# VH-VL binders against q9nrl2r1430to1533: the designs that were tried, part 61

Target 1, 104 residues: q9nrl2r1430to1533
Amino acid sequence: GGVHELSAFEQLVVELVRHDDSWPFLKLVSKIQVPDYYDIIKKPIALNIIREKVNKCEYKLASEFIDDIELMFSNCFEYNPRNTSEAKAGTRLQAFFHIQAQKL
Below, E stands for the ipSAE of ESMFold2; O stands for the ipSAE of OpenDDE; V2 stands for 0.75 times the mean of E and O plus 0.25 times the DockQ between their complexes.

## First folded at step 4 (VH-VL)

Design d26 (framework fv_iluzanebart)
Fold by ESMFold2-Fast, scan of step 4:
Structure d26 (fold): chain C 104 residues (1-104), chain A 125 residues (1-125), chain B 107 residues (1-107)
Amino acid sequence: as target 1 above (104 residues)
Amino acid sequence: EVQLVQSGAEVKKPGESLKISCKGSGYSFTNYWIGWVRQMPGKGLEWMGIIYPGDSKTRYSPSFQGQVTISADKSISTAYLQWSSLKASDTAMYFCARTPYSGRYEGHYYGMDVWGQGTLVTVSS
Amino acid sequence: EIVMTQSPATLSVSPGERATLSCRASQSVSSNLAWFQQKPGQAPRLLIYGASTRATGIPARFSGSGSGTEFTLTISSLQPEDFAVYYCQQYNNYPLTFGQGTKVDIK
């Protein structure tokens, strides 16, 4: 066979998923377990949804991909107080994302 | 050590108000939900509701909505369960328990992993 | 709300024997099920979460299995300290609900 080249978006999502601080972002927040989340957060998103959009070629511009990742972090900081493990993980993962996004 | 310590037993009359407490120590109180569970004499466990002390967000079981108030004071790491007017049917043991956050935290749920010792509430005429 | 039904209501076993406790949900709860032990005068103690994961400090003789609507707690060699009431609890749907309990007592 050939060498498979990953798209820039796919490569970045894979790196985010594998990061130690990705645990708050892997899947959508459960409305059953966190009932007030969807009363506060109007545009929920998570890495698994972003990954699906990448795989379906739904991002036409790098800015659209970056906007979805930033929305994910924005939702985290809106819902979670700054002193929480979730907000701290989000702060570190967002910094990692900004460095990696320079490749886009 | 991680622990929840509840206030002592209460003996009350119907119509009286009551507020019982649950004090957390040994962990970041504002980072975990605190749930309340009722156990009527000789009966099983009944989930009442939860509070997130970091922002005082609450969720109640439909059976307890409007019957009790759950609150918290994060400055002293204490959660509260309150009745405005007690009934004889409120006679029970009340437990508080630390409930891990779930959803985006899926896979980190440990059930109710730390429990208070319980507060016995007796309501009689 | 999801109704949790435990069986039997009372299980009489001899020390050293295997105890098997059942828990049924009225609707699927996936693997979002916990088991608790409660002794007279004490608060409940978490034994198992995620249907099969032992909580910290829980002896290996306790094991959980099942998914969806049918769950089992097994105590492989019952010790004197294991005589207690056991509750299953689903955390898949709001409100959280407990079974009515199974009392494990001495034969």
Scores: ipSAE 0.000, ipTM 0.559, lowest interface PAE 13.6, mean pLDDT 84

Design d3 (framework fv_iluzanebart)
Fold by ESMFold2-Fast, scan of step 4:
Structure d3 (fold): chain C 104 residues (1-104), chain A 123 residues (1-123), chain B 107 residues (1-107)
Amino acid sequence: as target 1 above (104 residues)
Amino acid sequence: EVQLVQSGAEVKKPGESLKISCKGSGYSFTNYWIGWVRQMPGKGLEWMGIIYPGDSKTRYSPSFQGQVTISADKSISTAYLQWSSLKASDTAMYFCARLPYGSYKGTYYMDVWGQGTLVTVSS
Amino acid sequence: EIVMTQSPATLSVSPGERATLSCRASQSVSSNLAWFQQKPGQAPRLLIYGASTRATGIPARFSGSGSGTEFTLTISSLQPEDFAVYYCQQYNHYPLTFGQGTKVDIK
């Protein structure tokens, strides 16, 4: 629950945001552009929300932080068929996350 | 020519299993959703669910969740609708239809339809 | 689920007359609304999608209008082959839902 843990979460979120494949995950999906998204996805999340939670010290355990990142990827794969650019970006970014998460 | 061809009429008894098919041709089968629609005798259209053959992702209408299984075999461009145990209330015409998929939203309209499969369930 | 209500249930029209069919959604479906024609013993045929875009091969006498909750299908000069049941369908929200249909019958 310390300063070191919060610093590690912030560093990882920044690395995800800077990744070329982060574009589908930076912000919540637009209701205007994708109106059925919120009918299908019941727990929407994005990197900007996760980063805000890190900054407000809302994660008590590394597992809670990892669960939110995994929820973000799970939502992507649930909504987007696997041959889409969104799902392909998600697959690559998730692999990158799994490597970086070993440091937590 | 883009076409969906469905299997022939079925006459079954309550409690029997059934699997009907919908074969696509003339387009890339894995790039479109396939939907299933029920029409009971003398009644309107009811959406049952959809499948994306490229990864077999399914979404069911709440009214049909657990009552039917939708599946696809992309190697033969065929989608399926199946019942483990038929009821007399399953007597209906069943249509399959193609829905475009795209990165832009507003593509879930049914543009090409199969001819329908009549399923009669009676004792 | 979004409830789609069509009116009238039956419309009696003479050939050459204008037919106007209404479809109401219980909440906004933007412009994500389609119209289908179904003749006895046949599969439905897509007429209009996106509320106002005619599908390929559909005659110009068919036109769609509206957005949000109120939609209209107009057949400007009804032909003998147009006597059929017409369904509206929203695809803005999950699950997809159809109206109950309007039967266009010969007067």
Scores: ipSAE 0.037, ipTM 0.718, lowest interface PAE 6.6, mean pLDDT 89

Design d4 (framework fv_iluzanebart; at its last look DockQ between E and O 0.02; V2 from the best seeds 0.00; counts 0 for: pae E 13.6 > 2, placed apart)
Fold by OpenDDE, look of step 5:
Structure d4 (fold): chain C 104 residues (1-104), chain A 123 residues (1-123), chain B 107 residues (1-107)
Amino acid sequence: as target 1 above (104 residues)
Amino acid sequence: EVQLVQSGAEVKKPGESLKISCKGSGYSFTDYWIGWVRQMPGKGLEWMGIIYPGDSKTRYSPSFQGQVTISADKSISTAYLQWSSLKASDTAMYFCARLPYGSYKGTYYMDVWGQGTLVTVSS
Amino acid sequence: EIVMTQSPATLSVSPGERATLSCRASQSVSSNLAWFQQKPGQAPRLLIYGASTRATGIPARFSGSGSGTEFTLTISSLQPEDFAVYYCQQYNNYPLTFGQGTKVDIK
């Protein structure tokens, strides 16, 4: 079960990273580029961090993995107005994630 | 023409509730932030918080967090500032302002202002 | 929060003369700095944003300069309608913060 889940998490992260709408989520937001980001977002996370956690087997449950992914999207929608490119990309990527997550 | 029109002056007693309004026109109300600014008599400007009417995302200054409630009704292009229980120290002019969204950083400045709403709280 | 400090508190200037207002930030705000003008009984009016960009309809006699922590608003030749209180504001970090204002009055 654990090994199978790990593989499933790895595969899903790969698919998310390769998605066209992953660009806002690949790595943590730069404080230099977005100086107010961390004034608003208190639990920053990105796909590279999630990938690292997967590789380190830090996710014992699928729900933990899903929670981090959802946090990533939540942060995006918390910071970005709906009409921004980031939010729009997030909406599409999240929809994709929800479909893929059903396989977990 | 882009305009923000605020509700009229209010005279209240301590302990009373109050909700003042700011109506936008001449632009897409849901695509810009609305901010509230307090100015006590003879004093400077104080940033209170902002709201994005498109999804009602709201951010407060720490000084005003829990002291007021900022809301919006996008169906009528109106933002609100309200108190559950007024204090004498709430006596001030209150301005709303439009904040264009920054292209890259999410930063914004206040380019259009309402005319202000005077709130007087006294026994 | 970032503290914005303006100087002087009051600036007395004769019509036609140059007025120089200072605004200092407690930490860098890059170029995310705005200047506002407020006349008695009126709402503030945006003069400059991005530290140096004049808002639409603002006369050329108003100019903004600076970056990081030091900013300046200059009125090259003060007109009668320019006597007012001027505020700087940073929008680089939350919460947004104003300076305490500089009053420009007639000498």
Scores: ipSAE 0.797, ipTM 0.918, lowest interface PAE 0.6, mean pLDDT 94
Fold by ESMFold2-Fast, scan of step 4:
Structure d4 (fold): chain C 104 residues (1-104), chain A 123 residues (1-123), chain B 107 residues (1-107)
Amino acid sequence: as target 1 above (104 residues)
Amino acid sequence: EVQLVQSGAEVKKPGESLKISCKGSGYSFTDYWIGWVRQMPGKGLEWMGIIYPGDSKTRYSPSFQGQVTISADKSISTAYLQWSSLKASDTAMYFCARLPYGSYKGTYYMDVWGQGTLVTVSS
Amino acid sequence: EIVMTQSPATLSVSPGERATLSCRASQSVSSNLAWFQQKPGQAPRLLIYGASTRATGIPARFSGSGSGTEFTLTISSLQPEDFAVYYCQQYNNYPLTFGQGTKVDIK
């Protein structure tokens, strides 16, 4: 609960950011570089936003934190075909997340 | 030679179902999007939607969402456009076309086109 | 969705003359614009993509220019086989959208 849960969320986000496959997820997708992204993805999110929410104590339940991480992966797979570097990175990072999330 | 070959002309009645095909050859079918374009008699081109055959991911134009189904069978390098119940307003030439990878790489344009399938729906 | 407007609707030109076709987007599409040629009874043919890059096999007399909202297709020294309908199409935003077409007729 509480303080311990927030520390766990922060540690998990740090582990995701440091992972080799985090590169598609570090920041929101650029409208200049990927103009059609926001026509397709209605609830954009990225690790920097999730980390900010953790730091501001906006997650009241572990399930809310997990839902935001899963939304991030869902957006990746919705936008990017499965054979892309982005989708492959997302698949590996999601598997890593599922193992680490068992600590929550 | 890179080619998209479409199924032949169809004459149908309102309420009938229909599935037309677009077969790719001469390239890696699962590495390109396939788009569908409608051209009503005497009118211009309308974007319908796309499919990525590698994982069957689809995106529809809002005007065509729920009106048609786009699918693909990667084992035979074929994409499909399907109606569950045709209307007279579906009378048109339908084209399939190949699109490379996503827009941020400047590769989301139609470079190879099928010859078209004429669909006529009349009572 | 982004609305593409082409002008003129019909352009009458003599063989050997220069033809200039315009395409306007309702909001910026950067350089993500393509031009297609369609002859009666045929599928569209890609001429230009990225606003100015000529597709493989397209004659040098076809050139594209512009960025943002204003685009031009130019056909220098128009040949008999160039009488066709020309469409512009943006691929910057989804859904992809086409102009209504410009018909190039013989004068």
Scores: ipSAE 0.317, ipTM 0.801, lowest interface PAE 3.6, mean pLDDT 90
Fold by ESMFold2, look of step 5:
Structure d4 (fold): chain C 104 residues (1-104), chain A 123 residues (1-123), chain B 107 residues (1-107)
Amino acid sequence: as target 1 above (104 residues)
Amino acid sequence: EVQLVQSGAEVKKPGESLKISCKGSGYSFTDYWIGWVRQMPGKGLEWMGIIYPGDSKTRYSPSFQGQVTISADKSISTAYLQWSSLKASDTAMYFCARLPYGSYKGTYYMDVWGQGTLVTVSS
Amino acid sequence: EIVMTQSPATLSVSPGERATLSCRASQSVSSNLAWFQQKPGQAPRLLIYGASTRATGIPARFSGSGSGTEFTLTISSLQPEDFAVYYCQQYNNYPLTFGQGTKVDIK
């Protein structure tokens, strides 16, 4: 339903934030620190943005929430080569997400 | 439920114009590329081009550049494929499909497909 | 433009047996390779992406392997519903290109 499903989204986002490999995903990439990021990534997103969208009830469907989480990982893999710390963290966090998302 | 629903079959004569549609629902339409694929009778799949509805940026296969127009109306979550003057060789099934990730490159696989629109062009 | 070549053109396989389909790229596409199934009168269905990752809801009997220029789709225990045409698609470069298809007939 509405209220109970949104509570599940919030709990899942909290679990993602708590994970040790969340560090590349907590906040949007700084344009000042990484000037070319926004030339490459069309739809930037991060855990703090997703959490705010859950808090504001902006997800009407579970698929919309899942799509934003997967977009976050897709952006990581597009910008960062496979062997980087960021991409490796993304792979591990995505695997954790898939396990936790089964609870939805 | 993520869906792409295409307009119905068309029977046309050479020289006529045509615009077929692909309406997306169940997802953020402007955030994902939509591609068009042609399948001629008894033949394989041919990628025609893609559009990013968020800014209407298009990319065409060289074989289709200048032969068709791909467009979108984001206010009604609809992409279009258009001919100004149909030829008999345009007879085919036309599919729209979504690319699941929003990158500026638009080079990706197609995860959700429309049901297809049969276009028949004959004298 | 990257040419994708599939073999064989037609494959006849008995139910319960293994089917092996090949896809070759004219230049490296890394692992940016997808497989689709198309039944008569239907739209294609995504089976495999990233060369080896099954799409959601695809049975475990479908598996993909390969990288670079050589790729394989394996159906480990062919079922009657697997009668279809199978296409590979590269998504490494523009234009996106498909192989010409392999028709799997159940004998």
Scores: ipSAE 0.000, ipTM 0.591, lowest interface PAE 13.6, mean pLDDT 88
ESMFold2 (binder alone), look of step 5: mean pLDDT 93; pTM 0.946

Design d5 (framework fv_iluzanebart)
Fold by ESMFold2-Fast, scan of step 4:
Structure d5 (fold): chain C 104 residues (1-104), chain A 123 residues (1-123), chain B 107 residues (1-107)
Amino acid sequence: as target 1 above (104 residues)
Amino acid sequence: EVQLVQSGAEVKKPGESLKISCKGSGYSFTNYWIGWVRQMPGKGLEWMGIIYPEDSKTRYSPSFQGQVTISADKSISTAYLQWSSLKASDTAMYFCARLPYGSYKGTYYMDVWGQGTLVTVSS
Amino acid sequence: EIVMTQSPATLSVSPGERATLSCRASQSVSSNLAWFQQKPGQAPRLLIYGASTRATGIPARFSGSGSGTEFTLTISSLQPEDFAVYYCQQYNNYPLTFGQGTKVDIK
């Protein structure tokens, strides 16, 4: 990586967290509240985990960062039908991400 | 034991402001949504809106957008419902309830309810 | 918003009899439907969520069925403590919406 790459990832994560549609993605789904979620989703992830990985300099390539964000959206659409508030929020936030990610 | 405890009954005049509370205990307050429901005397239940206490993100029913403010203070595990200027038509029982947080289809069911706060607005 | 319609408005039943309550959505809500019981002076109590899943501590005599737009709550052998108002609620689309309620009273 580099200092510039770390700054760019942090800026983008902050923008995602601030977005109106980030609410389903801020924290991991609870195993206690939603026990069947982890039977379907084998690689759970959320914005707080991605932000921690950015802060610890764990992303060596922009593609690794992009892959984790896309995994987050993929998990959302795999578990949630299109008509749910979660899936609709995910669709809008993913579109926002795709526009911003072109700057990486 | 999981509980939601609401503030006591209020008697107000039209035009007055009011803030009522809903305190969670026995669970992780920031891991659940808190919703607010109105029940007018002798009538059914009406959905008002919801807040996620971790970041205070809110969503309102279109019927209540601009009429009330929902807020939360996660440091004391308390959610609030507030009016800047009460009307006689705000006379009702107000309930808070928790909803599971998750990226799961259909997690917006209310599993634990507060006892209700009766608000009476009369001249 | 999705309109929820319950029928009948009032159901008069004797203890030990079966009670069947209907709930209709103006458009499909999948299985994202809950049933609540409310007794006078009390907060609502969750009975069923996901159209057919009993909430913790709810007796087996309560059962829910249906999907899409047509839903039913059945109380197989009505007990004295079951006389209450029952509400259905969809949580498939925001805003969440409730039916107007069915009052189950004693015959």
Scores: ipSAE 0.000, ipTM 0.568, lowest interface PAE 12.9, mean pLDDT 86

Design d6 (framework fv_iluzanebart)
Fold by ESMFold2-Fast, scan of step 4:
Structure d6 (fold): chain C 104 residues (1-104), chain A 123 residues (1-123), chain B 107 residues (1-107)
Amino acid sequence: as target 1 above (104 residues)
Amino acid sequence: EVQLVQSGAEVKKPGESLKISCKGSGYSFTNYWIGWVRQMPGKGLEWMGIIYPGDSKTRYSPSFQGQVTISADKSISTAYLQWSSLKASDTAMYFCARLPWGSYKGTYYMDVWGQGTLVTVSS
Amino acid sequence: EIVMTQSPATLSVSPGERATLSCRASQSVSSNLAWFQQKPGQAPRLLIYGASTRATGIPARFSGSGSGTEFTLTISSLQPEDFAVYYCQQYNNYPLTFGQGTKVDIK
């Protein structure tokens, strides 16, 4: 990419953050509150980290941005069983992302 | 009443396969983790791994990864522990136990236990 | 892996006396610690979770205290049925780890 791609990534991250199902993804999981998370999840990521990477122009291709968002969802489904509110929120937010990402 | 009932004692030879079971009743089986614990004769307790029957998600202790397979059949509320090829060192009492769903807040304490399955592996 | 160390290995106590069992973690486990009782030929029985919360049906003479790395199980007035092996277990980090056990014997 370029400036226009970064602007598109920023807009999509803002839409994800505003979505009702974003609550499990807004910030990195706390080591103090959920210490076993980091024993299980080896590449933690969250929307605030992805947004910072967009702002620092660290994504050169749309595929790199998409990979980080998919890693975020993959981590959610790895840690949280499918029957949980976290996993259900992740499933709905991922579906929303897939629709929006078609425009990238 | 909430309970876990395990299959009966097994006597096997090295190299044989084995699958033991743990059947839950009196609660929503798909909403709790099931863990497996080994106790070697005269020794303490060792955590082997857990499974969430609702989606068959598993987490193994590094010491047991690749040594055993944990599975579950939610249609009959039963979890399983399986060996493809038993060794004499697998001789032990094996317990299953229920854990609250084990997400955020560290709720991996074992609140209900099966009675244990004694596995003896000898020539 | 977090190492759990229990002391003493064996406690000899008379009925009616106070028993104090210690459990130490090699790293902080917050309050994510459980205590179990195991009698010969039986499955372990949950006594305490969250370091200090008694499980349902557990008599008030059992109490737990501590946080971080230092934990104590106290049996205030030991009954004949309390002679058993006691295990502590951390559930703060994977893999879940148990102490080696403290055996409470009749004096």
Scores: ipSAE 0.042, ipTM 0.724, lowest interface PAE 6.0, mean pLDDT 89

Design d7 (framework fv_iluzanebart)
Fold by ESMFold2-Fast, scan of step 4:
Structure d7 (fold): chain C 104 residues (1-104), chain A 123 residues (1-123), chain B 107 residues (1-107)
Amino acid sequence: as target 1 above (104 residues)
Amino acid sequence: EVQLVQSGAEVKKPGESLKISCKGSGYSFTNYWIGWVRQMPGKGLEWMGIIYPGDSKTRYSPSFQGQVTISADKSISTAYLQWSSLKASDTAMYFCARLPYGKYSGTYYMDVWGQGTLVTVSS
Amino acid sequence: EIVMTQSPATLSVSPGERATLSCRASQSVSSNLAWFQQKPGQAPRLLIYGASTRATGIPARFSGSGSGTEFTLTISSLQPEDFAVYYCQQYNNYPLTFGQGTKVDIK
C-alpha cells in the first residue's frame, strides 16, 4: 500500500461517486427508513465509508479496497430483488467498477 | 480467459506425503479466494477450505482442519493442497476453484473450476 | 454446519420435458445458494448463484427460485446435453456445504 495505490483508490472512488448509477451506494441505508435492512445485511458499507477509509490510509493492499467495493455490491444484490432499480443500478456500476479496477 | 490448471494424477501409498497444484491465469490471482473441493469415488462434493493468495489467509472446513494444508505462491499464481501422511480414505478427485469476490465478501460460491486432480492411495 | 438435502436422488425424464430439482437447507441461507452441473469425467460448472441469477453463458431454460430454506432448479425443456448430476451449495454460513446431488437420467 503506497502513495501510488492510495491515489488510484481515491481516483476510482471519485469515478464511482460521479457515475449515474451510484445513487444507491453514496451513503449508508437509513435504519429509520429501511428498518429490516440491518437484520439482513451483516456488514453494511457505502461509498462515503470507503472514501473515508481511503483518506485515513486504512487500505494497505489493493485487494482490501476491492473487497470493500465488492461487499457493497454483494449487499445490494442480497437485499434488493433483481428487478428493482437499485439492483439494476448495482449491476451497471459493478460492471463499470470491474473495468476501472483492472488498473489497480 | 480465466483458467485454473491443476497438476496431473497421482498414485501414492499410505503414509506418503503429497502436494498438488492449481495455477491461475487470465485474472488478478492475488485478489480472489481459491477453494479446494474433494469428490470421493461415486460421491458428491465436499468443501475443504479456501486461501486468499494476497496474504495467504486460510479458512478450513472443520472436517479438514489438521488433515491438509492449503498454501499459495503468489509470484507464480499457484495454490497448493498438501498432505503430510496420506490415508487410503484420501482417494478422491480434488478440484480447485475460484471464488468470484474478495477477502471479506459473503459470496463464496465457486465460479471457475480447475479440471481436477485424481489422487489414488493404495497399498 | 448447515445440511443441504436434495431431492429426488435420481430424476428420470425424457428430452423436451420439464425437470424440477429441489434443495432444502437445515436453516435459512437467505438467497446465498448456487447450483452446479457436473457431467461424468468433468469439473462442476456454475449454473446459478444468488438462488436465481444465471451465470454467464448458461441457457435460459435453466432457472432458479427460492429463498430461506427451500430452493428449486428448473430446466424448462431438457436437452440431451443436460443429463448430468446437479448440486446445490449454500454460502450463507461457514463452513460452505453442498447437497448430495440429483442425477438427471434418460427415462
Scores: ipSAE 0.000, ipTM 0.541, lowest interface PAE 16.3, mean pLDDT 85

Design d8 (framework fv_iluzanebart)
Fold by ESMFold2-Fast, scan of step 4:
Structure d8 (fold): chain C 104 residues (1-104), chain A 123 residues (1-123), chain B 107 residues (1-107)
Amino acid sequence: as target 1 above (104 residues)
Amino acid sequence: EVQLVQSGAEVKKPGESLKISCKGSGYSFTNYWIGWVRQMPGKGLEWMGIIYPGDSKTRYSPSFQGQVTISADKSISTAYLQWSSLKASDTAMYFCARLPYGSFKGTYYMDVWGQGTLVTVSS
Amino acid sequence: EIVMTQSPATLSVSPGERATLSCRASQSVSSNLAWFQQKPGQAPRLLIYGASTRATGIPARFSGSGSGTEFTLTISSLQPEDFAVYYCQQYNNYPLTFGQGTKVDIK
């Protein structure tokens, strides 16, 4: 084969996934491990879902992609108190995202 | 010694406002949830809601959403339960309790309780 | 919301005998169940959490068992100070819910 050119959205998702602080966001929160999560969070999302939407060309505007990433962070801060490892990881990853999103 | 100390008994008329308090001591106040539980005279326990004092994040039971306000002042390690307009049906014992936080697996069992605040609302 | 149902409503047991209290959830709560004791005029006291883990300072005569929808609190060799109302509470789902209570009378 050859080298495929990555979309801007795919490149950004890959960078988010590789970030040290991505661990709370890689997959949907487990109902077994956190049973009350879905009672509180009504629009769950994670990086694997966002990446799938990018691969299926479901984002027609950069704003739609940014909205899904921001929803992911909003869910984190709504569920997890500020002092938690999850909220701290989310704060750092969101700052990284805002810098990278300037390229969109 | 870890303890929660609640404000004293209140006697009020319907339509009056009220704010009762729950002061924590002997532990890191901002690292635990504080919950409120109602017990009507001769009845069982009803969970009302919880607050995380570190960022004032609240979760309410649907039956108490909009009926009361839960708040906290972390500078004095105190949580509050507030009514804008009391009803006779608010007559009850109100308990505050501490709940541990698990970062990935929420744990909402109440391990330390206040002594209770009796609120009587009558005309 | 998950409904918690306790039985019996009242239980009379002689000192030194065993008491068994039941708690049923309307849907599975895994092992996220706590038991509380409330003596007359006092605040509730945590006895058991995680269905079977005894809280700090709680005597060994108190034990909890069960998972899913059926739970049991057992008090072996009842003491006079065990006269109280006992509540189960699920913390698996939001909102948190309590059972209606079982009153234990020592006869």
Scores: ipSAE 0.198, ipTM 0.769, lowest interface PAE 4.4, mean pLDDT 89

Design d9 (framework fv_iluzanebart)
Fold by ESMFold2-Fast, scan of step 4:
Structure d9 (fold): chain C 104 residues (1-104), chain A 123 residues (1-123), chain B 107 residues (1-107)
Amino acid sequence: as target 1 above (104 residues)
Amino acid sequence: EVQLVQSGAEVKKPGESLKISCKGSGYSFTNYWIGWVRQMPGKGLEWMGIIYPGDSKTRYSPSFQGQVTISADKSISTAYLQWSSLKASDTAMYFCARLPYGRYEGTYYMDVWGQGTLVTVSS
Amino acid sequence: EIVMTQSPATLSVSPGERATLSCRASQSVSSNLAWFQQKPGQAPRLLIYGASTRATGIPARFSGSGSGTEFTLTISSLQPEDFAVYYCQQYNNYPLTFGQGTKVDIK
């Protein structure tokens, strides 16, 4: 019954997942469909992986959580040219994240 | 209707070249990958490789790399599988199938298949 | 490459009975698993994708379950037209790999 309390990290991940610009970040880039991605990006990450790490209590510090989110955006901008829909979505979602992360 | 139609059966001799086709219709050809699957007589299914017709980018299974060439012509919605020199061990049924074009995990399943092209290689 | 192992190799089921087919992956494939039916002389037909989602036009008697490394295809109330070989296939890692197949014979 009652309302289940979510961790601050889980609440922020849920907000990111629900954002209109989350589509490039929900799941890992497919190594089958985009194999050159993994030649360029050495530390792939996505919101589903970050959410799993939150649920397994793998983040000991807020900075570790923030670092993984920032890595996700950094990977996006490294692989995708600035004029792509992925890079544009990343820019908007990162700005949203920076506002929300002030609460951490 | 969405369908993939493959070229007819082939009877060839070892050392001959061959090119078989797979024509898509009833859908946007560049919204899907085309994959190729081999089935040797009485055996199971083996993945050969894939092409994205939008830019002709290919990827092969390690066991088929250098053995075949996959190509496509998006102007006629047709993909091809080609051998420069056939071997008796190439005798098999060859299927093409489409897979949704996507960038992210979870969408790489074969939903529509061609009827198959039987290739017989014997002296 | 990920090895897919199916069991049993052959299953004999009377019409109207339930058939249960198993598929095991050598490494986790998440839910990126499909089931195909192949009748003699025909191309494979997609039954299930995403481990549990029925493809369009597939009868409700076919259901899939599982995640990670262990998967099951269930055919409730088997019909004569269900005589076929069934293949599981992972699409989590390249190259895509198939199980060796389970042959369903109607007893």
Scores: ipSAE 0.064, ipTM 0.655, lowest interface PAE 4.6, mean pLDDT 89

